# Designs tried in a protein design chat: VHH binders against Abasic site processing protein HMCES (HMCES). Part 21

Target 1, 269 residues: Abasic site processing protein HMCES (HMCES), of Homo sapiens (Human) (q96fz2)
Amino acid sequence: CGRTSCHLPRDVLTRACAYQDRRGQQRLPEWRDPDKYCPSYNKSPQSNSPVLLSRLHFEKDADSSERIIAPMRWGLVPSWFKESDPSKLQFNTTNCRSDTVMEKRSFKVPLGKGRRCVVLADGFYEWQRCQGTNQRQPYFIYFPQIKTEKSGSIGAADSPENWEKVWDNWRLLTMAGIFDCWEPPEGGDVLYSYTIITVDSCKGLSDIHHRMPAILDGEEAVSKWLDFGEVSTQEALKLIHPTENITFHAVSSVVNNSRNNTPECLAPV
Short names: E, the ipSAE of ESMFold2; O, the ipSAE of OpenDDE; V2, 0.75 times the mean of E and O plus 0.25 times the DockQ between their complexes.

## First folded at step 10 (VHH; framework vhh_ozoralizumab_d1)

Design u5 (from r5 with G99L; at its last look DockQ between E and O 0.63; V2 from the best seeds 0.00; counts 0 for: pae E 5.4 > 2)
Fold by ESMFold2, look of step 10:
Structure u5 (fold): chain B 269 residues (1-269), chain A 121 residues (1-121)
Amino acid sequence: as target 1 above (269 residues)
Amino acid sequence: EVQLVESGGGLVQPGGSLRLSCAASGFTFSRYWMYWVRQAPGKGLEWVSEISTSGGSTKYPDSVKGRFTISRDNAKNTLYLQMNSLRPEDTAVYYCARLYFDSSLGYEDYRGQGTLVTVSS
């Protein structure tokens, strides 16, 4: 996974992240660094995207089931990185393979510190190679959505009111991530950055691509992944597997250029 | 600098009780799972309990389950092990430990100097 859509305004995104804490109380996640959130239909590595993480990472003695939402850099910068410029990192940390996560120092160290996060998106893009050609067909891949309104399609809304109704009820894609905190050697603000864990693709996606993000399907999985205070690393890793609860549609090549940030990027063709 | 200091060991008769304490400093204690491990004379390390960050989840091997109780006080940065119905087989140096995944998934990344528990008639 190397391209996502995360385009919702902050207030809509926040409402979509409503959850219940361990006491059953309805809550919204509390924002950190909201000024770094840059909504777009076409997010690529090195950009910031919102993630969920436990409040316990920020406040000693906090309830570990309470959630913070914060934008983080896509492409994990390990805490041990010694250069002053994160672009000098020689390893690709956009994704982390689930089968080697405990073998790679860049990933196992932050994971052992409980630095688990949930990466939020409208969905992700993947390019399928077509037989007999060098052309690639992009697809937008997302959770199945409840068809509550007759408009149904993401990019088929014919008015601003219909567009809002589609996205007001959108089920955000929730991907398992690992984050780390890097302190620049010259000083300055701590850099929060993440990687997306990947697994072998499910049967439904295998014709598009052989890998998929590790998707956390449902509030129980999301809660357990986030709650490093009560869920051990070993138990959390059991949540990392492919899911068939996913759907997709073909999109136009507008999305190919990462500078294109319009609803056309995810519109069905 | 991470520091774990165990105390409360001593001589006790079979069937007796002891309470071990572990004072923690140099890290944010409330963010870590904590463990007790022990080493009998001439033996390797044996895990004897674990506790989640809040104390809401605990786990024990069958050898001590029902007799030992792990607890923590996050306000005092202190880990405890209540040991009841002690047996001669429980004679060991007891260590508190913090788990940190490095180079290999081990039982701890820091361990104190330990406190000796001797159970004999």
Scores: ipSAE 0.101, ipTM 0.566, lowest interface PAE 5.4, mean pLDDT 87
Fold by OpenDDE, look of step 10:
Order: C-alpha cells, then structure tokens, then sequence
Structure u5 (fold): chain B 269 residues (1-269), chain A 121 residues (1-121)
C-alpha cells in the first residue's frame, strides 16, 4: 500500500470514528495535534494521516479501550534511529509484512511495546498491471458502503448533495498499523510515525495486486488491535489476515500524480 | 531509572503458601504487562505468570496453574504473586519482570534482583 485517501473534514472523520468503550459508553476519540491533519484524496508515504490509538499511550491509568485520534507520519521512524533526518532511513518502513513483523527490529520492538494503531482512510489505491502494456490501471479499494435507498452506486452520485450524503455516512477503512515514537537527536518534538501491516491479497483483490493492507473489519477487531493493555501481542496478531470484505472500482490516472488532490482521484471511471 | 524490587520470599514447607510482592518505580507501571519468572538452581529462567495492564487478563503455565495467582495494584505500583500449595520443585529465585512481549514471545525488558523461595520439609 503506497497511496491512500483520507479527505473527510475533521468533524466528519471524528464522527465516523465513534466507538463504545469497555463499559459500553458511546464515545468519540479525542484529537491529539488536530492541526496536523491534512485532508487529501491522495495521501503518500511521509505524509501525515490520522490513526487511532489507545488513550493509555498518553495518559497514565487510562482505560486502554479508550481511543485517541492523531495524525502521524506515514513511514515508521524507529525510536533507536540516531540520524537527525528521518529520510536517511535505509530501510523502507512504509509497510510491514505480517510474516516478517517479528523478524525486523524496527517493527518488533514497537509492536512489543503495544504500539498498535489503526490507520484511517477512505480507502487505498492499488495499480493493476495491464497485460501486454506498461500501463497500470489504478483502483480505489474500500469497504463496501451501505447503499442508502436514494444514493445509487458511489458512481451515481449525480448531485453534489448526494455526494455529501455519501461521505457523511462513509465507512472508513481501518488498517492495522504499528507506530513508534522518535526523539530527534537535536531536540524538538517527538515524531509519531506509523507503518501499515500488509498481508497477501484476498482472492477478490488478487487480480489487481498480490498484497493488501491488513484490514481490521469491524468494531471488535479494531478494539482488540488498539487495546494493547488487555489484548496480548499474540492475540492481536491473530487479527492480521486478508479479508474478502472489500470492494473496488477503477479510477482515472489522475491519482498517479501524488500532487493531485481532487475528488477525481477516487471517482469511478 | 527502572526499578523492580521483589520481596516476600523465604522458607516454607511443602503445601505451604507465600505471597510475593514487587515494588515498581521509574516507569509508568499501569502501561505494562507484568510477569513473574523464576530460576531454579541449575535450571534456566522459567515463566511463571502474566498479567495485563489492568489485571483483567492473567496467564499461567501448567506447572503453576491453579496454585499461583498473579495480581497488581496500579495505584501502589505493586505486583503480587500468591503462591499456594507450594512444592519442592517451586524452589527458585523469583523475579518480577516488565516485558514488552507476552509470555509466548519471551521478550524481557527488565527484571528485579529476585527473592528466594525455598520449599523444603
């Protein structure tokens, strides 16, 4: 996964992340560093994206089932990294393969510390190799959305009004991530950064791409992944597998340019 | 500095009971899974018990299951191990440990100096 969409306004995004804590109380996640949230139809590595994480990471004695939402840098910077510039990392940390997560120190250590997060997105993009050509067809991949009687296919939102309605009720893609905290050697703010765990693609997606993000499907999976206080690493890792509960449609080549940040990026062609 | 200080060890007869305590300092105790491990004379380190951050989840190996109970008081930064029905084979130095990984993954971060438990007639 090298490209995502996360364009919802902050308030809409927050509402979409409503959850129940361990006590069954309905809650909204609290923001950390909300000003770092930059909505975009076209998110690339090194950009900031919102993630969910347990409140216990920030607050002593907090209920670990409570959630915080925070923009983090895409591309995990390990805490042990001693260079002043994260870009000098020699290892690609955009993704973490599920099968080798325990073999790589950069991922194993933060995972062992309970630094699990849920990366939020409208969906992610993947490019299909076209047979016989050097051209790649991009696809937008996301959770199936509930068809409201009035809202035809995401593609049929003929009116701006209908489009807004679609996004107001958009089910966000929830991807399993690992984050770490890096303190710059020269001082400054702690950098929070994340990697997306990847798995082999499900059968439905296999024709598009052989790898996919580990998607946490449903509130229980999300809760267990986040709750490092009460859910062991071993149990959490059982949640990491391909899911068939994905839909996709072809999109225009507009998304190929990471500078393009328009609705056309995820619009069906 | 991270500190773990075990106490409560001693000599006990077979079938007896002991309660171990571990005082934690130098870190946010409530954010960590805690463990008891033991080392018997001439043997390697053995995992004895695991507890989640709030104490809602506990795990034991078969060797001590049903006899030992791990608990914690986060307000006091203290870990406990209630040991009942002690056996001679339970003789060991017992350590309180902070781990990043659960017992199955075996990654130890820090452990105390230990307290000796001797079970003998």
Amino acid sequence: as target 1 above (269 residues)
Amino acid sequence: EVQLVESGGGLVQPGGSLRLSCAASGFTFSRYWMYWVRQAPGKGLEWVSEISTSGGSTKYPDSVKGRFTISRDNAKNTLYLQMNSLRPEDTAVYYCARLYFDSSLGYEDYRGQGTLVTVSS
Scores: ipSAE 0.773, ipTM 0.887, lowest interface PAE 0.6, mean pLDDT 92
ESMFold2 (binder alone), look of step 10: mean pLDDT 81; pTM 0.815

Design u6 (from r5 with G99R; at its last look DockQ between E and O 0.64; V2 from the best seeds 0.00; counts 0 for: pae E 19.5 > 2)
Fold by OpenDDE, look of step 10:
Structure u6 (fold): chain B 269 residues (1-269), chain A 121 residues (1-121)
Amino acid sequence: as target 1 above (269 residues)
Amino acid sequence: EVQLVESGGGLVQPGGSLRLSCAASGFTFSRYWMYWVRQAPGKGLEWVSEISTSGGSTKYPDSVKGRFTISRDNAKNTLYLQMNSLRPEDTAVYYCARRYFDSSLGYEDYRGQGTLVTVSS
């Protein structure tokens, strides 16, 4: 996964992340560093994206089922990294393969510390190789959305009103991530950064791309992944597998340019 | 500095009971899974018990299941191991450990100096 969409306004995003804690209380995640949230239809590595993580990471004796939402840098910078510039990392940390997560120190160590997060997105993009051509067709991949009687396919939002309704009730894609905290050697703010765990693609997506993000489907999966206080690493890792509960549509080549940040990026062609 | 200090070990007869304690300092105790591990003479390190941050989840190997009980008091930064129905094979140095995973997973964090438990008639 090298491109995502996360364009919802902050308030809409927050509401979309409503949850119940272990006591059954309805909650909204509290923001950390909300000013770092930059909505975009076209998010690339090294950009900031909102993730969910357990409150216990920040607050002593907190209920570990409570959630915080925080923009983090896409591309994990390991805590042990001693260079002053994260860009000097010699290895790619945009993704973490599920099969080697325990073999790589950069991912194993933070995972062992319970630094699990849920990366939020409208969806993610993948490019299909066209047979016989060097051209790649981009696809937007996301959770199936509940069809409201009036709202046809995302593409059929004939009216601005319908479009707003679609996004107000948009089910966000929830991807399993690992984050780490890096302290710059020269001082400054702690950098929070994340990697997206990837798995082999599901059958439905296999024709588009051979790998996909590990998607946490449903509140239980999300809760268990986040709750490092009560869910062990071993149990959490059982949640990491391909899911068939995905839909997709072809989009224009507009998304190919990471600088393009318009609704056209995820619009059906 | 992370410190784990075990206590409560000693000599006990087969069938007897002991309660081990571990005083933790130098870190936020309530944020960590805690473990007991043991090392018998001439043997490797063996995982004995784990407990979640709030104590809501516990796990034991079959070797001690039903006999040992792990607990914690986060307010006191203390980990406990109640050992009942002790057997000679339970003779070992017992260690309190933070973030201990199965050796196959390669996680080794911090453990104390240990307390000796000897089960002998």
Scores: ipSAE 0.599, ipTM 0.833, lowest interface PAE 0.8, mean pLDDT 91
Fold by ESMFold2, look of step 10:
Structure u6 (fold): chain B 269 residues (1-269), chain A 121 residues (1-121)
Amino acid sequence: as target 1 above (269 residues)
Amino acid sequence: EVQLVESGGGLVQPGGSLRLSCAASGFTFSRYWMYWVRQAPGKGLEWVSEISTSGGSTKYPDSVKGRFTISRDNAKNTLYLQMNSLRPEDTAVYYCARRYFDSSLGYEDYRGQGTLVTVSS
């Protein structure tokens, strides 16, 4: 997974992240660095996207079931990185394979510190290899969405008001991630960055691509992944597996160019 | 910088009880899983108990389950071990430890200097 859509306005995104804490109280996640949120239909590595993480990462004695939402850089920069420019990192940290996560220093160290996060998106894109050509067919891949009288569908939206209804109740894709904190040697703010854990694709996606992000399906899975205070690394890793609860549709090649940031990127063809 | 100071050890008769304390400083105590390990004379380290950051999850090996209780007070930066029904084989130096997981070495610890528990008539 190397391209996502995360385009919702901040207030809509925040409401979509409503959750219950350990006491059963309904809450919204608290933002950190909200001005770094850059919504787009077409997110690439090195861009910022919102993630959820435990409030305990930021506040002494906080309830570890409480959630913070913060934009982080896609492409984990290890805390030990010594160059001044993160783009000079000589290996790819956009994704982290689940079967080797405990063998790679870049991932096992932050994971052992409980630096688990949930990466948020509308959905992700994947390109299917076509036999007989060097062209690839892009697909937009996302959770199945509940069809209600008020929600609308992507294919039915033909006005700004109908488009808003499609996204007002959108179920965000929730992917398992690992984050780290890097202090620039030249000084400045600490850089928070993440990787997305990947697994073998489910049967439903196997004709499109052989890997998929590790999707956390439901609030129990999300809560356990985030709560490093109560859920050990070994128990959390049991949440990392493929899911068949996923749907997709073909999209036009507009999405291929990462500069294209329009609804057409994810529109069905 | 990071400090873990154990206390509460001593000589106790079989069947007796002791409560160990561990004062933590130099790090954000509430963000770490904590555990107790012990080292009997002439033996290696044996884990004794584990507790989550909030105290909501605890684990024990069979050798101490039902007799030992781990707890923590995050407001006081203190870890506790209540030891009941003590046996001579519980004689050991007890250490509190801050947990870090390494897949090849198990949990790597920063541990204190320890407190000696002797169970003898």
Scores: ipSAE 0.000, ipTM 0.192, lowest interface PAE 19.5, mean pLDDT 85
ESMFold2 (binder alone), look of step 10: mean pLDDT 82; pTM 0.821

## First folded at step 11 (VHH; framework vhh_ozoralizumab_d1)

Design v1 (from r5 with T53I; at its last look DockQ between E and O 0.73; V2 from the best seeds 0.00; counts 0 for: pae E 7.4 > 2)
Fold by ESMFold2, look of step 11:
Structure v1 (fold): chain B 269 residues (1-269), chain A 121 residues (1-121)
Amino acid sequence: as target 1 above (269 residues)
Amino acid sequence: EVQLVESGGGLVQPGGSLRLSCAASGFTFSRYWMYWVRQAPGKGLEWVSEISISGGSTKYPDSVKGRFTISRDNAKNTLYLQMNSLRPEDTAVYYCARGYFDSSLGYEDYRGQGTLVTVSS
């Protein structure tokens, strides 16, 4: 996974992240750095995207089941990185393979510190390689949405008001991530950055691409992944597997150019 | 910088008891799962116990379950290991560790200098 859509206005995104804490209280996540949120239909590595993480990462003695939402850089920069320029990393950290996560120092170290996050998106894009041509067919991949007359189908939007209704009740894709905190050696703000954990594709996606993000399907999975205070690393890693609870549709090549930030990027063709 | 200082080791007879302490400084102790690991003479590291951030969840391998009790005091930044019914095979250097350690996956990001426990008659 190397391209996502996360285009909702901040208030709509926040409401879509409503959750229950450990005591059963309905809550919204509290924002950190909300002005760094840059909504787009076409997010690529090095851009910021919102993630969920436990409040305990920021506040001593906080309830670890409470959630913070914050924009983070896609492409994990390890806390031990010594150069002043993150572009000098020797390895690509946009994704992390689940089968080797405990062998790679860049991912093992932050995971051992409980630095688990949930990466939010409308959905993600993958390109299917077509035999006999240099063309690739992009697909938009997302959770199945609850069907109502106008709110459950992207392609059924007849007007701007119907488009708003599609997204008002959108179930956000929730992907398992690991983050780290890097202090630049020259000084400046701490850089928060993340990687998306990947797994082998489920059977339903195998004709599109051989890898998929590790999707956390449902609030129990999301809560356990985030709660580093009560859920050990070994228990959390049991949540990392492919899912068949996914749907997709072909989209136009507009999305190929990451500069294109328009609803056409995810519209069915 | 991070410091973990173990104490309470010594010579004890089989069947005896010993309580280890680990004083932590240089980090926010209450944000970390904590561990005891040990190294017997001529052997590799062995996981001995783990404790969650709140202290509400603990885990032990079968070799020590029922005999050892891990605890923590987050207000005092201190980790403890109560060791009862000690056996000669418990002889090892015991280390306080921060991070994650699973006998199959293995990891910690900091380990103290250790305290020697000798169980002998």
Scores: ipSAE 0.012, ipTM 0.498, lowest interface PAE 7.4, mean pLDDT 87
Fold by OpenDDE, look of step 11:
Structure v1 (fold): chain B 269 residues (1-269), chain A 121 residues (1-121)
Amino acid sequence: as target 1 above (269 residues)
Amino acid sequence: EVQLVESGGGLVQPGGSLRLSCAASGFTFSRYWMYWVRQAPGKGLEWVSEISISGGSTKYPDSVKGRFTISRDNAKNTLYLQMNSLRPEDTAVYYCARGYFDSSLGYEDYRGQGTLVTVSS
């Protein structure tokens, strides 16, 4: 996974992240550093994206089932990194393979500290290799959305009003991530950064791409992944597997350029 | 500095009971999973018990299940291991460990100096 969409307004995003804590109380995640949230139809590595994480990471004696939402840098910067510039990291940390997560220190250590997060997105992009051509067809991949009687196919949202309605009830893609905290050697703010765990693709996506993000499907999976206080690493890792509960459509080549940040990026062609 | 200090070990007869304690300091105790591990003479490190941050979840290997009980008091920064129906095979140095110890994954954060438990007639 090298490209995502996360364009919802902050308030809409927050509401979409409504949850029940372990006591059954309905809650909204509290924001940390909300000003760092930058909505975009075209998120690339090194950009900030919102993630969910347990409140216990920030507050002593907090209920670990409570959630915080925070923009974090895509591309995990290990805590032990000693260079002043995170871009000087010589290995790719955009993704973490599920099968080797425990083999790589950069991922194993933060995971062992319970630094699990849920990466939020409208969906992610993947490119299908076209046989016989050097051309790649991009696809937008996301959770199936509930068809409201009035809202035709995502493609039929011909009116701005209908489009807004679609997004107001959009089910966010929830991807399993690992985050770490890096303190710059020269001082400054602690950098929170994340990697997306990847797995082999489900059968439905196999023709598009051989790998996919580890998707946490449903509130229970999300809750268990986040709750490092009560769910062990071993139990959490059982949640990491391919899911068939996804849909996708072909999109234009507009998304190929990471600078393009328009609705056209995820629009069906 | 992170410190874990075990106590309560000693000599006990088979079928006897002991209660181990671990005093934690130098870190936020209530943010960590805690573990008891043991090392018998000539053997490797063995996981003995696991407890979640709140104490709501506990896990034991089959070797001690039903006999040992792990508990914690976060207000006192103390971890406990109640050991009942002790067997000679339970003879080991018992260590309090911090972190997400997974015996299958071989991950450990911090471990104390240990307390010796000897089960002998």
Scores: ipSAE 0.714, ipTM 0.862, lowest interface PAE 0.6, mean pLDDT 92
ESMFold2 (binder alone), look of step 11: mean pLDDT 82; pTM 0.836

Design v2 (from r5 with L105W; at its last look DockQ between E and O 0.68; V2 from the best seeds 0.00; counts 0 for: pae E 4.6 > 2)
Fold by ESMFold2, look of step 11:
Structure v2 (fold): chain B 269 residues (1-269), chain A 121 residues (1-121)
Amino acid sequence: as target 1 above (269 residues)
Amino acid sequence: EVQLVESGGGLVQPGGSLRLSCAASGFTFSRYWMYWVRQAPGKGLEWVSEISTSGGSTKYPDSVKGRFTISRDNAKNTLYLQMNSLRPEDTAVYYCARGYFDSSWGYEDYRGQGTLVTVSS
């Protein structure tokens, strides 16, 4: 997983992230650094995307079930990194394999600090290798959406008002991530960055690609992954597995070029 | 800057009780899971107990379950271990630890200097 769509305006995204705290109260996550949110149909590594994380990471004695939403850099920069330019990392931290997460220092260390996050997207793209050719077929992959008249379906929009209905109730894809906090050696603001945990593909996606992001399906899974204060690393890792609760459709090659940021990137073909 | 200072060890008769304390400083104590681990003479580290950041979740291995109780006071930055029905096999240096200490990790978590508990007649 190396490309996502996360295009919703900030207020729509925030409402889509409504949740219940441990006391059962409905809440919205509180933003940090909202001006760093850059919505796009076509997000690549090194760009910022919003993630959820526990308020306890920022506020002493906070309720660890309360959520912050913040843009973070895709491509985890380990806290021990010594150079001044994160692009100089000599290994790829876009993704983190679940089967080796406790063996890799770049991921084990932040995970042991409880630095678990939920990476938000409309869905992700994956390219299927075609038999007998070097060409690849992109797919847009996302949670099944609850069907309503002219809403919940990408192809249902016939006006700006209907397009808003499609996305006003969109169930955001929620992927398990690990983040770290890097202090640039020259000083300045701490860089928050994340990796997406990957697992073997479920049966439904195996014909598209052999890996998939670890998807957190439902509020209980999201809450447990985020709540590092009350859910141990060992218990949280039990949430990391493939899911069959996923759907997809083929999209045009417009998405191949990351400069293309239009609804056509995720439109069915 | 991180400091974990254990206290409360000593000599105790079999069947007796001790209460260990761990004073924490140099970090935000309430953001961390805390642990007790022990090392018997000539042996490796053994996990003894864990406690969540608020104290709402605790866990013990079978060797001490029902006899040992972990607790914490986040206002005082202090971790506790109440040890009851002590046995000679409980003789060890007891350490408090921030985050699970694993000798293969070696570099990212902190363990205190320890307090000796000797259970003998």
Scores: ipSAE 0.244, ipTM 0.669, lowest interface PAE 4.6, mean pLDDT 88
Fold by OpenDDE, look of step 11:
Structure v2 (fold): chain B 269 residues (1-269), chain A 121 residues (1-121)
Amino acid sequence: as target 1 above (269 residues)
Amino acid sequence: EVQLVESGGGLVQPGGSLRLSCAASGFTFSRYWMYWVRQAPGKGLEWVSEISTSGGSTKYPDSVKGRFTISRDNAKNTLYLQMNSLRPEDTAVYYCARGYFDSSWGYEDYRGQGTLVTVSS
């Protein structure tokens, strides 16, 4: 996974992240550093994206089932990194393979510290290799959305008004991530950064791409992944597997350029 | 500085009981899973018990299940291990550890100096 969409306004995003804590109380996640949230139809590594994480990471004696939402840098910067510039990291931390998560210190250590997060997105992009050509067809992959009687296919939202309605009720893609905290050697703010865990693709996606993000499907999976206080690493890792509960459509080549940040990126072609 | 200090070890007869304590300092105790591990003479490190941050979840290997009870007091930054029905095979140095232990892998970043438990007639 090298490209995502996360374009919802902050308030809409927050509402979409409504949850029940372990006591059954309905809650909204509290924002940390909301000013760092930059909505975009085309999110690339090194950009900031919102993630969910347990409140216990920030507050002593907090209920670990409570959630915080925070923009973090895509591409995990390990806490032990000693260079002043995170871009000088010599290995790719955009993704973490589930099968080797425990083999790599950069991911194993923060995971062992309970630094699990849920990366939020409208969906992610993947490119299908066309046989015999150097051309790649991009696809937007996301959770199936509830068809409201009035809203035909996502493609038929011909009116801006209908499109807004679609997004107001959009089910966000919830991807399993690991985050770490890095203190710059020169001082300054602690950098929070994340990697997306990847797995082998499900059968439905296999023709498009052989790998996919580890998707946490449903509130229970999300809750268990986040709740590092009461859910062990071992139990959490059981949640990491391919899911068939996805849909996708072909999109234009507009998304190929990471500088393009328009609705055309995820529009069906 | 992170510190873990175990206490409560000693000599006990088979069938006896001991209560171990671990005093934690230098970190936010309530944010960490805590463990007891032990090392018997000539053997490797063995996981003995696991407890979640709030104490709501505990786990034991079959070797000590039903006999040992792990607990914690987050207000006191203290971890406990109640050991009942002690057996000679329980003889080991017992360590308090911060981290995660799995049957296949483990991550511990701090472990105490340990306390010796000797079960002998």
Scores: ipSAE 0.482, ipTM 0.789, lowest interface PAE 1.0, mean pLDDT 91
ESMFold2 (binder alone), look of step 11: mean pLDDT 83; pTM 0.849

